# Designs tried in a protein design chat: VH-VL binders against q9umr5. Part 3

Target 1, 268 residues: q9umr5
Amino acid sequence: SYKPVIVVHGLFDSSYSFRHLLEYINETHPGTVVTVLDLFDGRESLRPLWEQVQGFREAVVPIMAKAPQGVHLICYSQGGLVCRALLSVMDDHNVDSFISLSSPQMGQYGDTDYLKWLFPTSMRSNLYRICYSPWGQEFSICNYWHDPHHDDLYLNASSFLALINGERDHPNATVWRKNFLRVGHLVLIGGPDDGVITPWQSSFFGFYDANETVLEMEEQLVYLRDSFGLKTLLARGAIVRCPMAGISHTAWHSNRTLYETCIEPWLS

## First folded at step 1 (VH-VL; framework fv_dargistotug)

Design j5
Fold by ESMFold2-Fast, scan of step 1:
Structure j5 (fold): chain C 268 residues (1-268), chain A 122 residues (1-122), chain B 106 residues (1-106)
Amino acid sequence: as target 1 above (268 residues)
Amino acid sequence: QVQLVQSGSELKKPGASVKVSCKASGYTFTSYAMNWVRQAPGQGLEWMGWINTNTGNPTYAQGFTGRFVFSLDTSVSTAYLQISSLKAEDTAVYYCARDLWGYSSSRAFDIWGQGTLVTVSS
Amino acid sequence: DIQLTQSPSFLSASVGDRVTITCRASQGISSYLAWYQQKPGKAPKLLIYAASTLQSGVPSRFSGSGSGTEFTLTISSLQPEDFATYYCQQLNSYPTFGGGTKVEIK
């Protein structure tokens, strides 16, 4: 039988957005128990990410407890960051495959309609003034805003991403690393035509340097220092990279070819 | 212009079957899910389910399996609702409706068919 | 399924009155709530989506508010053409509708 699948949605999303993904799973892995978590939907997806992590943690505990063989996580967009934190804060998770669908793993730095809805007069170059304030850090979007021209402010003000990536020290860092390393597979999915995640390589732990040149995962200090286990996972053969062109941000969970190529192989 | 046009009213005897059509125009048919909604006389709206216009795969709400079948003909951008073994309690207006932002999310049903009245009486 | 309870089921008001309709969800639905207007013999018309966003072409006298489990539709100055039944709908899970509120204009 197949391991249960837990789905965590993204910014301004709900469980109904995943109806195509559920069809694909049912067709290829009939009998799979799929739970799409109905927490922090719509506007509540703007709540601070640590608050979301606590709520999702409460929801996943009983699911994981009932599945001694393990579970799979499929985490979309912002949801991928929630799942990153879940894997670190849970001493007892039994996640086999963590499938990250176009999530800004190293952060976001780009002008998008999502940001313009909340901050209509701000350009990406000016958003650091809002996001790196205490007030701004009460919004999920600002928790992973990573301005490469103000990396010092990001490191000091980010209440979430800099901590889970080990870019700023935290008392729990050693335990978080130990917990994260229990994951069976880290499956990273993303692509150049996403149109929202900027740079798109953030979904693969790449990111801008101060000149907005993208550096890949293996060039990041987070990887080189093995801050939360990326280097160890890669050496273990546990990281899967599955880039695909031609897919917009809102289509990752509804593209059959993407599902068959990047997701289906990891749903044991 | 974006619109959904449904077939005309039907008067049927108990035990007969009916097939209601919903023809889409003015947009890419396969980019939007199609929903079916029923309204019995003097009653409120009841969601019956949806059909994936790209794959043809239907999902039914509780109470609408067995006698109710959703299908498509993508070559003519048309969705169908078939009801078999009609009963008096199936008397209702049946609506088709698309999702506001296609497959990326479901925030509302923005375009509705005009409705098809199915009357079941002897 | 998520249940939606509308209050009141029926109201009668005069032209120019402020009308408020409430929709309560049995569990949290964030902002995944839409409001529809249905006139006799017609298909429902989308008024508001995402709890508070007015659909294009809908008069500004209509407004929506709320999040989580309690939502309101307000008509700031009732007009004769506003005689209709109003329905809320949640799309946080498989869609469900409220029971409807019939608005009669005197």
Scores: ipSAE 0.007, ipTM 0.520, lowest interface PAE 10.4, mean pLDDT 89

Design j6
Fold by ESMFold2-Fast, scan of step 1:
Structure j6 (fold): chain C 268 residues (1-268), chain A 123 residues (1-123), chain B 106 residues (1-106)
Amino acid sequence: as target 1 above (268 residues)
Amino acid sequence: QVQLVQSGSELKKPGASVKVSCKASGYTFTSYAMNWVRQAPGQGLEWMGWINTNTGNPTYAQGFTGRFVFSLDTSVSTAYLQISSLKAEDTAVYYCARGPRYFDWLPYGMDVWGQGTLVTVSS
Amino acid sequence: DIQLTQSPSFLSASVGDRVTITCRASQGISSYLAWYQQKPGKAPKLLIYAASTLQSGVPSRFSGSGSGTEFTLTISSLQPEDFATYYCQQLNSYPTFGGGTKVEIK
């Protein structure tokens, strides 16, 4: 029998977005129990990420407890950051494959309609003034805003991303690293035609330097210091990178070729 | 006074086009999204989509892509709904409605509505 | 899309009656629910937002309650001007409306 699959959605998203994904799983792995979590849907996806992590944790505990052979996570967009934190804060998770579907793992620095809807006078160059305030950190999108021109403010003010990446010290960092390292496979998916995640390499732990040149995962301080276990996972052969061109941000969960290439092999 | 005023009723033949206007007054036009809501005769309310009044970018609900176009003229605080290739099933009252305020995560409803524009499509 | 189911679809009531209308969401919407009143030939009027917050100018006999998937609109003592169709609307995702509840004179 196949391990259960838990799906965590993204910003302004709902369970209906995953209809095609569920059809693909049913076709290739019939009998798989798939749970799409309907927490923090739509506007509630703007709530602080630590609040979302707490709510999703409560929902996944009974699912994991019922599946001693393990579970798989498929986490889309912002949901991939929620899943990163879940794997770190849960002392007892039994996740085999964590499939991160176009998630801004090193953060976001780009002009999008979501940003203009929420902050209508914003420019990416000025958003740090809002996001790196205590008020701004009450919004999920600001929790992973990563301005490469104000890295000192990001490190001091980020209440979520800098902490889970080990870029800022936290008393629980050693335990979070130990917990995260229990994951069987970290499957990273993303691509240059996403159009929302900026830089798109953030889905693969790459990010801008101060000159807006993208440095890949192996050049990041968090990797070099092994702050939460990326270097250890890569050495174990547990990190899978699956980039694909031609896929827009809202199409990652509904492209059959992507599913067959990047997702299906990891759903034992 | 905060107000949305829509253009008058339209009687059109199948295949024609119609453009409904919604003029805002009494508030900063670009601070609120503008929604379009349809109500067919004897039926309930159906959300068609919204337009970002600051950027001009429209978002359409499923079923309202293609023939339906949302646009703005910010200089006169007016939103427009254009329907091309009209069909009998497009017969409805079309409403514009204000909301939400962009920099506000609190769950406000659509608090100001236009009076509605009846579009009748018949031969 | 999030589906909203209103019950009852229709009710007959007398002036002075306590009226309750239920709205059930197909998935969790927290408190992102609004209630509207619509009289024949008129635009809808916002009564309640954030599930329980009364819109300015709306009589205190109207109240809303609920969170998550179960919501209720209550009219504590029905007045002649309250005979109308009532709609719930979720604003947690792309907005969707319930099917409406028509409140008619008995």
Scores: ipSAE 0.000, ipTM 0.409, lowest interface PAE 15.3, mean pLDDT 88

Design j7
Fold by ESMFold2-Fast, scan of step 1:
Structure j7 (fold): chain C 268 residues (1-268), chain A 123 residues (1-123), chain B 106 residues (1-106)
Amino acid sequence: as target 1 above (268 residues)
Amino acid sequence: QVQLVQSGSELKKPGASVKVSCKASGYTFTSYAMNWVRQAPGQGLEWMGWINTNTGNPTYAQGFTGRFVFSLDTSVSTAYLQISSLKAEDTAVYYCARSYYDSSGYWRYFDLWGQGTLVTVSS
Amino acid sequence: DIQLTQSPSFLSASVGDRVTITCRASQGISSYLAWYQQKPGKAPKLLIYAASTLQSGVPSRFSGSGSGTEFTLTISSLQPEDFATYYCQQLNSYPTFGGGTKVEIK
């Protein structure tokens, strides 16, 4: 029988966005119990990520407790960051496959329609002034804003991403690393035509340097220092990279070819 | 006995420096992080930062950069807090406190505290 | 920084009374909250960690509850030795303490 699947949505999203994903899973793995978490939907997805992590943690604990053989996580966009934190703060998670659908794992540095809605007069070059303030850090999207031209400000002010990536010290870092390393597989999915996640390689732990040249995961300090276990996971053969062209940001959970290529193989 | 013993009270003039010690005994010093907490007279508790006893790496809370230095002497199981260029507003009781990590490394709480060191800064 | 707001700041109660102290976090902290007791002139003593786990050696009349942003410390039957100031502390990010609640026995 198949392990249960827990789905975590993204920014301005809800469980309704995953109706096609549920159909695909039912077709290829009939009998799978899929729980799409209906927390922090729509505008509530703007609440601070640590608040969202707390709410999702409370929801996943009983599901994991009922599945001694393990569970799979499918986490979309911003939801992938929530799942990163869940795997670190939960000392008893039993996640086999963590499937990250186009999530800005190293952060976001690009103009999006959602960001322009919140901060209509701001350009990406100016957004650090708002996001790296205490007020700005009360918005989820600012929790993973990563301005490569103001890295010192990012390290100082980021209340979420810099901490969870081990880029800034935290008393729980050793525990978070140990917990994260229990994951069976880290499946990273993303692509150049996403149009929202900037740089798109952020979904694979790549990111801009100070000259806006993308450095891939293996060139990042967080990987080289093994801050939360990426180098250990890669050496263990536990990281799967599945890039796909031609898929826009809102289509990752509704493309059959993507599902069959990148998701289906990891739902044992 | 498992304990943290701090150095005695200090009376200093503005501009002077002070070095507070916190000696651990009865446990493996490097198995726990060491924290510093300040309490001004009649006020609440204020976390100043911590030092990783394995690596010696200090981390300071926002208000405690520059004049405050955390250090260790692992050979004698002692942590130190040094305050330079003392100001009247530095008058407080300074506590060391260990952060408990379980056998797997979980950092959960401050289960053991020093008795406190009163530092008074006055002219 | 995550701010913790304690209420009340002060309370006076009789021996045998049930005492409740609340701690509210400015953002979600899961269950990474501890409670400390501080008697006059002494260092704080850990009572409860992980929001609801009683520290070894602490009397069972002390209990903690809550998760996320709202937490409560309860003393089911106040004793004379419980005169003290009580502090909550979050450990989900860099530690911060609440303002404290001073409990005086009538």
Scores: ipSAE 0.000, ipTM 0.392, lowest interface PAE 18.6, mean pLDDT 87

Design j8
Fold by ESMFold2-Fast, scan of step 1:
Structure j8 (fold): chain C 268 residues (1-268), chain A 121 residues (1-121), chain B 106 residues (1-106)
Amino acid sequence: as target 1 above (268 residues)
Amino acid sequence: QVQLVQSGSELKKPGASVKVSCKASGYTFTSYAMNWVRQAPGQGLEWMGWINTNTGNPTYAQGFTGRFVFSLDTSVSTAYLQISSLKAEDTAVYYCARHKWELLPYYFDYWGQGTLVTVSS
Amino acid sequence: DIQLTQSPSFLSASVGDRVTITCRASQGISSYLAWYQQKPGKAPKLLIYAASTLQSGVPSRFSGSGSGTEFTLTISSLQPEDFATYYCQQLNSYPTFGGGTKVEIK
């Protein structure tokens, strides 16, 4: 029998977006119990990420309790950040594979249609004025806004991402690191044609420096300091990097080749 | 049950130093930050800063650098506030208070009973 | 620093009265506001966090509302044990407290 799979959706998303993913799983791993969590759907996905983490935590506890052999997480876009926090705050999770589908793990710094809908007159260069305000931190998308030209503001004002990445100190950092390190495999998926996640290398823990040059994971202070366990996981052989070109942001969960190459091998 | 128990009142002369303790029990000490809050006689509450109980790293509010030192002894689940070169203006009740940054930063769910530090000649 | 202004500084009311205390922030703080009760000679006690969420064990006569820059604490039916000083605290940046509101029961 296969371990259960829990799916966490992204911004302005719902369980319906994963119908093709569920078909693929059923074809390759028949009998797998797949639960797509129907929380914070549509506009509710804009709620602060810590609020979403609490709600998803309550939903995953009974699923994990029923599966002593472990579970797999597939977390799409913003949902990958929710799953990052879940793995850190849960001292009893039994997650084997954490599969992150094009999630901005080091943050977002790009003009997108989502941001223009919320903030029509803003550009990426001035969005820091909104996102690093009290009002802005009420929106999930601002919880992972990472302006590389105002890194001091990001470090001081980010109520979510800077804390879970260990970029700003936190009293729970050691416990969060210990909990996160319990994961069996961290499978990172993303690609240059995503069109939403900027830089796309954020899905692989790469990010812009102050000159907008992308530095990869191994050059990041969070990796070098092993702030939440990336260096330890990499040394353990537990990090899988699966980049794929030609896939737009809304297609990661509906591309068969992507599924067969990057997801299927990690569903035991 | 969660308790934060502080050391007893202190009467000091200007220029002396004082070390206030805050002993935690009933929870995992390193899972919560410890804050220090001051209240001068007849005045309101003033946040002084916090210390990370996991790393020992302190953060001081503006105006509480230099003479004020936060420290820990994790083996006995105790946080300390040391004030050097005491001045009359330091006369206040000093409270320790914990917070968990998991859901919301900086709300204080449990407080110590307070330690009165009086500085007079 | 974000400044919090409480009004009134002092009020007296009869048992059973509905009492409201206002807290105004110098800039937007979303819902990152807490309310504390301090009785004479005692440490403050958390009543409400996230502007409107009642702390476990706090009587339901206490409620909080507001967002952005204007917040209220309401006691729906004042009891003798409610004489105390009430403080708001913002949690959107490094914490600051309001000046306090002293509530006396007539």
Scores: ipSAE 0.000, ipTM 0.396, lowest interface PAE 16.6, mean pLDDT 88

Design j9
Fold by ESMFold2-Fast, scan of step 1:
Structure j9 (fold): chain C 268 residues (1-268), chain A 122 residues (1-122), chain B 106 residues (1-106)
Amino acid sequence: as target 1 above (268 residues)
Amino acid sequence: QVQLVQSGSELKKPGASVKVSCKASGYTFTSYAMNWVRQAPGQGLEWMGWINTNTGNPTYAQGFTGRFVFSLDTSVSTAYLQISSLKAEDTAVYYCARTPWFGELYRGMDVWGQGTLVTVSS
Amino acid sequence: DIQLTQSPSFLSASVGDRVTITCRASQGISSYLAWYQQKPGKAPKLLIYAASTLQSGVPSRFSGSGSGTEFTLTISSLQPEDFATYYCQQLNSYPTFGGGTKVEIK
């Protein structure tokens, strides 16, 4: 039988977005128990990410307890960051495949309709003034805002992403790294036509330098220092990269070819 | 002087409602979440939930949905706990307690209100 | 919810004694454990956070240790003002408290 699958949605999203994903899983892995967590739906997805991590953790614990052989996580967009933190804060997770669907793992630096809706007079170059304030850090999107021109402010003000990526010190960093390293497979999915995640390589732990040139994961300080275990995971053969062109941000969970190529192989 | 001051004791009949206040002073109200904790007579501490003081969004522990409502008045730095349709088993001391921004949860609840005794009897 | 089991539930001790209280979590909670002291009729007081970090103003005779699922609070030399009920609390998910340990005079 197949390990249970837990699905975590993204920004301004809900469990309904995953109906096609559930159909695909049922077709290829009949009998799989799939739980789509309907916490922090819609506008509630704007709550601070650490608050969301606590809520999702409470929901995930009994599911993991019922599956001693392990579970799989499928985490979409902002949900991928929630799952990153879950894997770090849980001393007892036994997650086999963590499947990250177009999640801004190194952060976001781009003008999107979501940001314009919340901050209509701001350009990406000016959002650091809002996001790196106490008020701004109460919004999930600002928790992973990563302005490459103000990296010092990001490191000092980020209450979430800089901490889970080991870019800023935290008392639990050593334990978080140990916990994250228990994951069986880290499956990274994303692509150049996403249109929302900027740079799209953030889904693969790449990001802009100060000149807005994208540096890939292996060139990042967090990888080189092995701050939370990426270098160890890659050496273990546990990181899977699955880029795909032609897929927009809202289509990662509803594209059959993507499912068959990038997701299906990792659902044991 | 950082402190949380709660409203006075309440004696209510079953079926009534009660609203407990928790007034903060000496710090920036919106920089800390506010927790509600219950302690029945002779019993231990029970976390009821918290409210984000910046957004006003409440989170309730499993047993505290429906009859329990957390709210705020940020203009006077006050958090409220309302309990409707009171039952005898709601008799308890209710505490408010602050916690730092989410992400600093490891810091615990460093400042507590003095507690409000709510007695439900016929 | 993560369950916290404290042992013992009750202990009798004399001034000057070394007192150890144990808290066991049903699941791993890393170092997200706090200890509180509560005296009759009073609100709880934070003693220790992050399993082993002493809160400002708390006497050095209090210390905490542990990580994961096993934690201890130690009072190296019990003073008269230390007779109270002690609670552990996890903060790694929705907060939950242990059942308490009442420390009373022998």
Scores: ipSAE 0.006, ipTM 0.508, lowest interface PAE 11.6, mean pLDDT 89

